VH-VL binders against Mitochondrial Rho GTPase 3 (MIRO3). Designs and how they scored, part 9

Target 1, 175 residues: Mitochondrial Rho GTPase 3 (MIRO3), of Arabidopsis thaliana (Mouse-ear cress) (q9ma88r425to599)
Amino acid sequence: RKVVQCFVFGPKNAGKSALLNQFIGRSYDDDSNNNNGSTDEHYAVNMVKEPGVISDTDKTLVLKEVRIKDDGFMLSKEALAACDVAIFIYDSSDEYSWNRAVDMLAEVATIAKDSGYVFPCLMVAAKTDLDPFPVAIQESTRVTQDIGIDAPIPISSKLGDVSNLFRKILTAAEN

## First folded at step 19 (VH-VL)

Design u3 (from k5 with heavy chain S53K T57E)
Fold by OpenDDE, last read:
Structure u3 (fold): chain C 175 residues (1-175), chain A 116 residues (1-116), chain B 107 residues (1-107)
Amino acid sequence: as target 1 above (175 residues)
Amino acid sequence: EVQLVESGGGLVQPGGSLRLSCAASGFTFSSHYVHWVRQAPGKGLEWLGVIYKGGSEDYGNEFTSRFTISRDNAKNSLYLQMNSLRAEDTAVYYCARRYDYGFDYWGQGTMVTVSS
Amino acid sequence: EIVLTQSPATLSLSPGERATLSCRASQSIRRYIHWYQQKPGQAPRLLIKRASQSISGIPARFSGSGSGTDFTLTISSLEPEDFAVYYCQQYYNWPYTFGGGTKVEIK
């Protein structure tokens, strides 16, 4: 596939919007990135280039932010059908954020299963610039192992360290 | 009201085994990491181990070979299996709920005495 | 393992006095430390989270400070019910470890 649809899940203040903005080259400090309270769909589209790979093999990645209301998912089952890969972003410095992201993963996985959809899921540990501590890292690794997914991918939108994530997303979608 | 109640303590001979229980109520037990901490008479607190929500467990290095933590979420229960008990294992054993990386609720503790 | 050293071992004070308790870590743990209070015959009670974060239900006279290796619990004015043993606990790395405790007793 030339186009990969990545659904971006995560709790409030997990860095979803920041990730999308970074993906399209917007500045981290751009006030336009404040998606506070907006129910509007937020998506970002860009091409991901791999070093040493022929340009003809470049894939277009679409990041679609999914907002979850307190009462449940805003996503319809039909919308989830378009998902090639799901990422769950959390603030790596906030245990609540982590727990909520894991819960979201479980919920999405359940919905997908019930609907007959299969796609890879990735955990994304955001805000690594806040210096997550060893116990949290080890626990997250253990939990992801237990549920059968890869260890969380650390990123920092603030530091602009997100390039590896997009490649991993594409790789996951190809499997 | 959140409650943790330990039980199963008592007198045991060196080399013996004992299984402690912790009954949880007043909260969603399955949503929490739960730990065991002990305190020898007149001494400080000592962390023994943790069990994850999913059932994985970690231990202090001194306890890995002798102690086993398990949980039954359906019964809202935490367990500590202790084998090859020693005199130095004499202590009050607490179960504690972790929330936001802190032990915000503790049981009253159950006393284990290892003596000939 | 990370060793937490609390000082003094015993602190003798009168009601109304300020209590300052120290906890030193063998290595930097940033702010990943909690304080607990334990009264005789009771289980420990979480007092301060993450070095300085207050907890609902805990009197305002309790405060925590510090970062890295040196941490302090302060009781601004001791009440009779504050005479107890206080423990620091790090959760930066496995295994979790507690300090040896500071006993605050009546002078």
Scores: ipSAE 0.844, ipTM 0.953, lowest interface PAE 0.5, mean pLDDT 92
Fold by ESMFold2, look of step 21:
Structure u3 (fold): chain C 175 residues (1-175), chain A 116 residues (1-116), chain B 107 residues (1-107)
Amino acid sequence: as target 1 above (175 residues)
Amino acid sequence: EVQLVESGGGLVQPGGSLRLSCAASGFTFSSHYVHWVRQAPGKGLEWLGVIYKGGSEDYGNEFTSRFTISRDNAKNSLYLQMNSLRAEDTAVYYCARRYDYGFDYWGQGTMVTVSS
Amino acid sequence: EIVLTQSPATLSLSPGERATLSCRASQSIRRYIHWYQQKPGQAPRLLIKRASQSISGIPARFSGSGSGTDFTLTISSLEPEDFAVYYCQQYYNWPYTFGGGTKVEIK
């Protein structure tokens, strides 16, 4: 599998756009004229090199930001057919952000089941530089265990942690 | 007009069981946590527990063996099953809506009296 | 389990006076504390969140401060309706715990 389509869900201000910008690279952030005044879709495409692979095989990862509507509507069932892996990003410092991400995951999982689609789902805890507190950690651990997914993957300001997320996405897509 | 209404309290003998209900209205119940908290007459507040969206539960240390929390999102209701009741369980029982990991709306409470 | 110790247990004051209520945690809870007011026969009411943050509909005379282990609720000028019991509650670690309360009563 040379191209992996990753759908990026999460509430507003959780860090979806920042993740896509970081995936393109830091030099892209210096180009302040690239704001999209009317674009409803946000994509980022890059190649990901996996350390320790048998051959020097690059994979293309496409991150597609899914827009959140005020009434809770998500993308069409047909559009979801292209999804190889779904990630749900939340602000680890914000209870509302966490709760919305869980609700979005439940809705996407229901639509996927009703449509016969199968793809892995990952939770991503953004803004972990704020040192989340034990109550929040225990709740997220319990909820992810209950719904049968891995504990949330933390991302921080360090580039290495973000690169590790991209590799985890690719690994999940291979299963 | 957020409202939480507890019911099911009353007089029960030691060793008995009681099931409390909390009916919610004025907000999207399925998107919020609601916790149980109690208060013995003339005493302070004591957190009892919570049920997470995935169905697992956390309780105050003394309640894990005797109390069970459940919820029914279709009925906008939270429940507390209390077994093996003791005189020390005599209290007003509140349900409270979580907000920023605290409790912004509380019900009026329902009184449970455990007495011979 | 994190113990919250409120002092004094009773604070006897007159209307117009400044009330200062203390809550001390048995370990650092950073700023993860809320304050509640409870009047006789009523459920608690959230007054201050996250040690010092305001709540819509709560009079400005209520303020909170502190971090780590020592926290204070201040009522700048007591009104007749402020005579009640006040509780602190930590949400840093499970299980949630409340302080024993400070009763503010009329002198």
Scores: ipSAE 0.645, ipTM 0.837, lowest interface PAE 1.0, mean pLDDT 84
Fold by ESMFold2, fold request of step 22:
Structure u3 (fold): chain C 175 residues (1-175), chain A 116 residues (1-116), chain B 107 residues (1-107)
Amino acid sequence: as target 1 above (175 residues)
Amino acid sequence: EVQLVESGGGLVQPGGSLRLSCAASGFTFSSHYVHWVRQAPGKGLEWLGVIYKGGSEDYGNEFTSRFTISRDNAKNSLYLQMNSLRAEDTAVYYCARRYDYGFDYWGQGTMVTVSS
Amino acid sequence: EIVLTQSPATLSLSPGERATLSCRASQSIRRYIHWYQQKPGQAPRLLIKRASQSISGIPARFSGSGSGTDFTLTISSLEPEDFAVYYCQQYYNWPYTFGGGTKVEIK
């Protein structure tokens, strides 16, 4: 049994808290509306069951929101020691949001290299309910290819989109 | 406060090469894109290209084979290598800081003249 | 490549008059267009972003409107410093392109 710690980075208003709120208290096998659990804005915890995985090897996924400061972003080496997967959420309609997320990824990657930590990083394009414009798509595709990570994972407010993200997080953590 | 200073312009023969520099100050250069844009005398603006933070480049269609953009974040500098120059490349060359997929700060420009 | 056609090429007006500048795109670019002002011997200055959004430090007399293929920059009452060349720029699809410019000159 293993707990997967996923750190959620991203600029203000990118959708970090909305993602955590959608994750709290859900089960893949449960239609119940009585998901009664903690609603702490810092993190969300739930069990995730993958198809083809033995049920007694289910994983607990913890999404921890990383808060930012107004004038900068600093992350201690101690905070990164617990990270199994880092995700970087940005507003797909906002160039500043995209640019800031890339900067955060670069900072985290540098700190991880300096400390000897290795963990996968994923880019998440939030608010794809709006049709993104071709310049933004082309830039994000080129930058993620250059960095050596997958193209940004699109999400919307729909449950199915976010469930797919959670599975991709767990798959990334296995490698 | 924010400054972009182009340099390296001058007179060059057709078929020649020239390397332009753009020195940035007054902002965190590594956190911004800076693009190249040119303007022929008495003419309009023409976007040349950009280098992304991951090292990939995009250019205007005419420039892909002849121009190369690079950047050095440690030196706060952007570069434009121009090869196989033609008379029609005669222009003022600007570097411009990207803002909301447009350009909020521009340098003074450096003049490139291509003639025999 | 998306072509931006600005009209008129030259707009001759007196101070205090309203200026209306047109930019037409060869295909829909939604609202992904910016406007710039360029005075003689100077670099361009960003005036309006995203077709109609204001920029800090730009006088309120400058406004933009339009979507799809037809866009307008309006200067509600021309001041002496407004006699310049104005460019539109699209950022909807690669590569970025500029219009040919509209020169606003004193009549």
Scores: ipSAE 0.596, ipTM 0.824, lowest interface PAE 1.2, mean pLDDT 83
Fold by ESMFold2, last read:
Structure u3 (fold): chain C 175 residues (1-175), chain A 116 residues (1-116), chain B 107 residues (1-107)
Amino acid sequence: as target 1 above (175 residues)
Amino acid sequence: EVQLVESGGGLVQPGGSLRLSCAASGFTFSSHYVHWVRQAPGKGLEWLGVIYKGGSEDYGNEFTSRFTISRDNAKNSLYLQMNSLRAEDTAVYYCARRYDYGFDYWGQGTMVTVSS
Amino acid sequence: EIVLTQSPATLSLSPGERATLSCRASQSIRRYIHWYQQKPGQAPRLLIKRASQSISGIPARFSGSGSGTDFTLTISSLEPEDFAVYYCQQYYNWPYTFGGGTKVEIK
């Protein structure tokens, strides 16, 4: 388990690309090499440090940005076969962003269940340093509790907060 | 077009119960929140509550023990069960679609009158 | 819960005048406030979202401002159809609350 494939879901403008850019390393934009498809695949690869009892051992984390459509028909069952962890990013200042992320989680969970795939799902609240307020926090906490996942992981522009997210992704993949 | 139609209002005695319905059309109901809001005659607006997508509920502090919100996505419907009704519950009851944590579409309301 | 106090309770003005409606919150709600118009016998209509953001289909004469605890709705030049009650609504913390309303009467 040296390489972890993390699928990054979320509505337009939620901060998916910004997260990939903050994940310092190599970014691969498969759009430029497509010959037979309409795909705008964006991903980043880097190593994440994990201090441990045995020794410091790095893990390779691949973040794959998942393209969405307005009507929600973008994801096939075959696409999920490679997923080790799914994250769902939303703009914490935008109710549409939150609402859409919840719907995407429900859709992905249904597809995974129907296909027999098992992987953890995490909610990520982006832009928390810009616009936190109690209504959004309480709603997201209660909804995630109701659907049986952890409360959203907040991230901001601070580098330490982003590094903690990547560690949480790796920990979730190990379960 | 987005439409919300409340129904089930009427005259009830104090201590009675009533179930209101809100029928939604013109949008994907399962993807939206719809709240209950009321307005007593000649008075202002009062938020009653919401049911979240996960099934949890939040209410105005005066309503948590007496009112229950539920929804049925297959019927595109939101419900308000009101128990232990009081004269102060006399109002027009609206369902309102949430947008940007406010309300962009409202039904025309259903009147509930609580009197002896 | 957060109390919104609207003033004045009634505002009587002539067509063409500028109307300024106030809403004060009992604690800071930053910019998490919406404004609604309600005409007699009708449901409320969303006018201004998030303190100052315009809404498609709402005349440009309606504008909002403020942050923290003090907010205003301004109607730059009153039209006869602006006779209504105006409500502010906070969405900063549960439960949602509304102000008591300002009735605008056209002289």
Scores: ipSAE 0.705, ipTM 0.877, lowest interface PAE 0.8, mean pLDDT 85

Design u3 (from k5 with heavy chain S53K T57E)
Fold by ESMFold2, last read:
Structure u3 (fold): chain C 175 residues (1-175), chain A 116 residues (1-116), chain B 107 residues (1-107)
Amino acid sequence: as target 1 above (175 residues)
Amino acid sequence: EVQLVESGGGLVQPGGSLRLSCAASGFTFSSHYVHWVRQAPGKGLEWLGVIYKGGSEDYGNEFTSRFTISRDNAKNSLYLQMNSLRAEDTAVYYCARRYDYGFDYWGQGTMVTVSS
Amino acid sequence: EIVLTQSPATLSLSPGERATLSCRASQSIRRYIHWYQQKPGQAPRLLIKRASQSISGIPARFSGSGSGTDFTLTISSLEPEDFAVYYCQQYYNWPYTFGGGTKVEIK
């Protein structure tokens, strides 16, 4: 069976842990770092129906939450080799969250390019329970267009949007 | 300690050009948006435009053909190139740091006077 | 473009009085409005964000209210340093626009 490794980036309080909690399955820390020191990397694993497939098979999706520290994020360049898809979650009600997510994407893209890694990147607009306003929509659209990725994928706590996000992650990994 | 310092203002004839600079210090310039806003003498505030991360720009409706915003993160500087200047462009020009889609820090402004 | 109409243009009051400043939008902007204070010879100062949210370092006598098209800035008891021009700014849609200002003056 094919396993898709999705790394989940985003600033503090953007909704990374909430996303993993909604992704029902096994969670565990990255054991490779515990022998040499502490880590707070978290995983969630589950099966997801592959988009557009007319068969009885599913893909295994692993969501790895990337934690933030004062001078970056707690992920080695070598660990990024395992990434099949990177997502960058931000709080859509918070301009700082949006701006930080863009900076994280630029940082990860630079590391990936310098290391020879190639994987798709997605922006995820969390906490979209209210109607979005045109300033935020136009800015996020222009910025994602300029950096060459799709417009942010909205998710909310009320609408089951999370299942659609997981399918979009799988679609991105296939391409 | 956040500081924004505009410069490059002065007297210019109608039809002329002028380039304004905004020097930023006391914060991580590359992580923030800074906008241009102007105020004609005795009048209100008018938003001119912004340059986004990634290089796209948005302007107030009348400014799209005459004004160009650029930034240089290595120099912590924002620029406003103004062409085809008119008397109604006479104003104090501010750069203003974006905060929650508004502006929390402003420079002292630089005066541009357009007259024969 | 969204037009913000502030009223009154001039509000003449004494220290200690309550000031009520109005900002009306030409279409619904929900709560996406900020208020600024500008004293003579100075740049504007952010006073209230998101229609009603407080900002650190701004005196508690300043408060904002409203949603949709009608917004109010209230100064509960005017101090001598509060005599200034006040602007509302919408950030609902591009381009950003400001109101024409309300000058709060003595008497």
Scores: ipSAE 0.691, ipTM 0.870, lowest interface PAE 0.9, mean pLDDT 84
Fold by OpenDDE, fold request of step 22:
Structure u3 (fold): chain C 175 residues (1-175), chain A 116 residues (1-116), chain B 107 residues (1-107)
Amino acid sequence: as target 1 above (175 residues)
Amino acid sequence: EVQLVESGGGLVQPGGSLRLSCAASGFTFSSHYVHWVRQAPGKGLEWLGVIYKGGSEDYGNEFTSRFTISRDNAKNSLYLQMNSLRAEDTAVYYCARRYDYGFDYWGQGTMVTVSS
Amino acid sequence: EIVLTQSPATLSLSPGERATLSCRASQSIRRYIHWYQQKPGQAPRLLIKRASQSISGIPARFSGSGSGTDFTLTISSLEPEDFAVYYCQQYYNWPYTFGGGTKVEIK
């Protein structure tokens, strides 16, 4: 498969839009990128290049942001069938953001299970420029271990520190 | 209204065991980390341990071998099993809810007295 | 473990006076510290979050400051109900630890 669809979940202000913008090469400090609160679907498409790999084997990654209403996700069960990998992004400095992201993961996992869908789930710890403290890091590691997924992937869109995330997403989709 | 109510305290002999309970109400218990903190008479506060939402536990180093924290989310209940009790374990034992990394609600405490 | 040292152990003041309480950490904890108030026969009450964040329902005369290793709780003008024991607590690293407490008593 040359095209991978990644569904992006996360609470408000977790950095979803910033991640998508960065994926397509938009500047973080661009005021036009501040579209938080929009109810419109947001997606980003780009090629992920791998060093030492033939260009013909390059994969296209689609990041699709999933919006959330008060009554739940703006995503039908059927729409989840298109998901190859799900990421749950949260503000690593905000306990509420973390808890909401974990709750979202649990909900999506339940829906997927009930529908017979199987895809990997990744936690993404955003805004690491705010310098998360040890208890938060250790708790997130413990929780992900208990759930049976990998430890959260730290990123900082503000600092442009997202170099490994997209490759990890593709790797997860292949496993 | 958020409420935590400890119970199970009392008089116990050295070497004995005791199980404390904490009944939670007024909030989604399963969505919170909950902790045990104790206070010896006339002394300060001492953190004992925490139980995660999923059931994982962490303890102070001096308590890991004798104390066990557990929870029953269906019953909105927190427990503290204490074994091999010592005189220095005499204290008021509090359960506390953590929210935004702070203990924003506490129970009234239950007194445990270890004496021969 | 991170050791929190509170000073003074006892602070004797009169109503209307300013109270300044200190909490020092054995290592940097940034701002990951809370303050609690405890009155006789009662459970502790969360007073200040994350070194300086106010909490709804707490009087404005209470304030917190500091970062790194040195933290201060200030009561701008003591009310009769403010005479109690105050504790700092760090949540930067496991295990959680409390300071020894400062007793604010009436002079």
Scores: ipSAE 0.836, ipTM 0.951, lowest interface PAE 0.5, mean pLDDT 92
Fold by OpenDDE, fold request of step 22:
Structure u3 (fold): chain C 175 residues (1-175), chain A 116 residues (1-116), chain B 107 residues (1-107)
Amino acid sequence: as target 1 above (175 residues)
Amino acid sequence: EVQLVESGGGLVQPGGSLRLSCAASGFTFSSHYVHWVRQAPGKGLEWLGVIYKGGSEDYGNEFTSRFTISRDNAKNSLYLQMNSLRAEDTAVYYCARRYDYGFDYWGQGTMVTVSS
Amino acid sequence: EIVLTQSPATLSLSPGERATLSCRASQSIRRYIHWYQQKPGQAPRLLIKRASQSISGIPARFSGSGSGTDFTLTISSLEPEDFAVYYCQQYYNWPYTFGGGTKVEIK
């Protein structure tokens, strides 16, 4: 597959919009696939290229920010069928953000399971410039191990450090 | 109202075993890290260990071999299994809820006395 | 483990006086430290979060400061109910550790 759809979940102020902006420099509002026409979905689309490699096999990555209401996601189970990979971004300096992101993962996983969808899930530790401390890091590692996913990927939009997140997203989608 | 109530304390002989319980109410127990902390008579606080929401545990170095923390989310209960008890284990044992990395709620504690 | 040293062990003061309690960490813990108050026969209660953050329901006369290795709990004007033992606790790294406590007693 040349196009990979990544659904971006996370609590408020987790850095979702910043991530999308960093990916392409701008965001696109598209309500064509919205379950609720009153809400906007934010998209970021760009090609992910390997450094120093000129290839015609480059993949297009679509980041779709998923909005959340108090009673659940602004996303139907049918819309989730388009998800190739889900990332759950959280503020690495905020325990509430972490806990909420983990809860979101559990909720999405449940919906996916009930709907018969299978896709990889990644945790993304944002705002690492705020200096997460050892206990938080170790707990996040332990929790992700317990639920059978990779340790959170640290990024900092403020520092322009998104490392190899986008490539990791694509790799996850391929596996 | 958030409440933690410890039980199971009492008198036990050296080498004996004891299982403490902590009953939680007034909050979503399964959504919190919960810890055990003890305090010997007239002494300071000592952290024993933690159990994660998912059931993983971490302990103080001196407690890993003798103490086991477990939880039953369905019963809103936290447990501390203590084996090979020693006189120096005599203390009030507290269960505490962690929120925003702080112990914001404590039980009133249960007294454990290890003596022949 | 990170060792927290509280000083003084005992602080004798009169009501209305300012109390200054110190907690020193064996290594930098940034601001990842809490303060607790414990009265006789009671469980500890969380007093100050993350070195200096106030908690709802705690009187404004309590304040915390410091970063790195040196931390201070200040009671601007002691009330009779403030005579208790105060503990600092770090959550920077495992295992969690408490200071030895400072007893604030009436002079």
Scores: ipSAE 0.841, ipTM 0.953, lowest interface PAE 0.5, mean pLDDT 92
Fold by ESMFold2, look of step 19:
Order: structure tokens, then C-alpha cells, then sequence
Structure u3 (fold): chain C 175 residues (1-175), chain A 116 residues (1-116), chain B 107 residues (1-107)
């Protein structure tokens, strides 16, 4: 049984906290089984079933929200050693959100390379059920192809649409 | 102050080539898209193309075979290579900084005249 | 590609009058349209984004409306500096396209 650490990056208001809450079904900033009390850290822990596996070999997935301050991340570069997979969530209707997520990916990839860390990176397009349009979809497809990562994984705040994201995170961590 | 300055325009014969430059200053060039847009004398605006951060390009439908966009982030510069020029390519050529999928800052433009 | 048709081609008005400029798309572009102003000898300036959203530094007399295929730019009371050419631009699908422009001129 393996624990997978997924770091969740993205600009403010892109849906990072909403994703964590949907993962475990709890309210924002609530105490959980994994907290001793009120903290500023935002994380979610749950067990994810893998299709086609009959045994009790479910994996534990930890989603850790990386908070953003005025001039950087709330995360030291040494803390990246614990990262098994990084995701970069953005608001699919907002160019600034998209551009910022791409820049964050480049920043994290550079820090990881300079520090000797290797982990997969995934782009996650949030709010796809609100206002998608072809220009944004084509641009994100072209940019992710150029960078050498998969096309953005679409999600919404709706149940059912997000379960595939969690499985894709686990699959990426295994490769 | 945000500035974009185009250069490299001039008179060229049909079938000729030109390379236009766009020098950027006053903002973090590597964090922004800058597009090429042109305007024929007395006519409207026509989008030419963009180069994405990963290096691929998109162009207006009639430009894919003749025009090539490139950028050099170390020099804060965007380039437009134009080949097989035609009389209808006579225009002012602008570089324009992208904002919300539109354009918030434009250069002064550089004039390209294609004529015998 | 998506064609934007602006009308009228020329609008002759006096300062203080209301200007109403039309932009029609060949297919629905929802609200994915921007408006620009271009004065003689100058590059275009962004006026209105996303059909109706304001831009910092643009006077409140400029407003936009519409969705789908029919869009309007309104200048509630013309000032001398507003006599210019106005363009609409769609960003719904590649390639980006502009309308042919509406020239607002002094009567």
C-alpha cells in the first residue's frame, strides 16, 4: 500500500481548495482525521480504488494545496523532495489563470531540475462546465504538446467528473 | 513604461523577403504573448499570428506557408519572417501584447510596401 | 473563419450626441468579442472586453452590449477625442478576426 504525495499548484481562485474539499467531502478549513487542530495548511487524504484490482491494495492519495503569497510560493524548494506528482490547476475561462499556471509549472520544473528532483507534472483545467471556448482549448492543447506533457485534464466542481483526475494522478505517480 | 517598437519595414519587390523585429521593454517579455497584426493603407486590421511559449505557431489562414514568427526572450524581441511577398502584403505591421485574448499595448508599426 | 460585419461604415455626428455602432458575427461567438478605438496615425486602443466589461482608464461613456451574433458599442455623449475608427475583434475561435471598422467623424 503506497502513499502518493500530490502537490497542488495554481493561481488564486482557480479551484485548489474546492478540489481538496471535493476529494474528501468536507468543508473548507475544517479539522480532519489528519489534523490535530486548526492550521493554515490545506490538505486532503483519501483512499482511491484502482479499477480491475480485486485485493485490498487501495492507494492513499494526499493532495497538498500549495498556497501563493505576493512574491512566491508558500513552499520551500527542499519540501519538493516529498512530491510524487505535481498538478497545476487553472480556471479554463481565464487567460491570466492559464498563463500563470504555465509559468508556475516552468518555475517548479526549474527548481526541481536544479535540486535533482524528478516528478510528473499535470495540467488541470477547472470550471470546464462554466464557459469553455475553442481558442482556450486549442492554445492549451498546443502548449502542453510543446512542453511534452499531457493535454489538460478537465474537471468541474460536479461529482463524478473529478474521480478520473484522482486515478490519473495515481497512474502518473507510478510511471 | 511598456513599449513595443517595430523595425525592418521598407520597400520590397514582389516575391521578395523581409524580416521584421519587435523590441519590447517595460515588462517581463518572457511572461507575455506578443502577436503580429497588420493594417493595409485605408483598410482594417488583420491578425497574422502568434508563437506559443512552447514554440509552436498559429497563423491567419493565408499566412501559414509564407510567414514565420519567432522570439528571443534573452533579447526581449519578437520577429516576423515574410517570404514570397505580394502586393496585397503592403501594410503597416504591428506587434501587440496580449491581454485577455486581446491586445492592450501596440507598437507604432512599421510600413512594408511591396511594389515594383 | 468567423466574419465580423460592422455597420455603419461611417457615422457622422456632433459632439454631445450618442453614437451606436453595430458588429455582427457570421456565427455565434457568445460574448467573446473586444472593441478597439484607433485615432489617425495611432495604433488601436482596447476599449471594451468580453462584449461589455470595462477597462481601467477608459471613460464610462463607452459601453458594450450583446451576445451571440449581434453586438453594440455605445458612446453615450461624444467628446472631441472620440472621433476615430472603431473595430470589433472576436476571440472565440482561431484565427482571430476583426470587423471592417466604423469611422465616427464630425458632421
Amino acid sequence: as target 1 above (175 residues)
Amino acid sequence: EVQLVESGGGLVQPGGSLRLSCAASGFTFSSHYVHWVRQAPGKGLEWLGVIYKGGSEDYGNEFTSRFTISRDNAKNSLYLQMNSLRAEDTAVYYCARRYDYGFDYWGQGTMVTVSS
Amino acid sequence: EIVLTQSPATLSLSPGERATLSCRASQSIRRYIHWYQQKPGQAPRLLIKRASQSISGIPARFSGSGSGTDFTLTISSLEPEDFAVYYCQQYYNWPYTFGGGTKVEIK
Scores: ipSAE 0.636, ipTM 0.827, lowest interface PAE 1.2, mean pLDDT 84

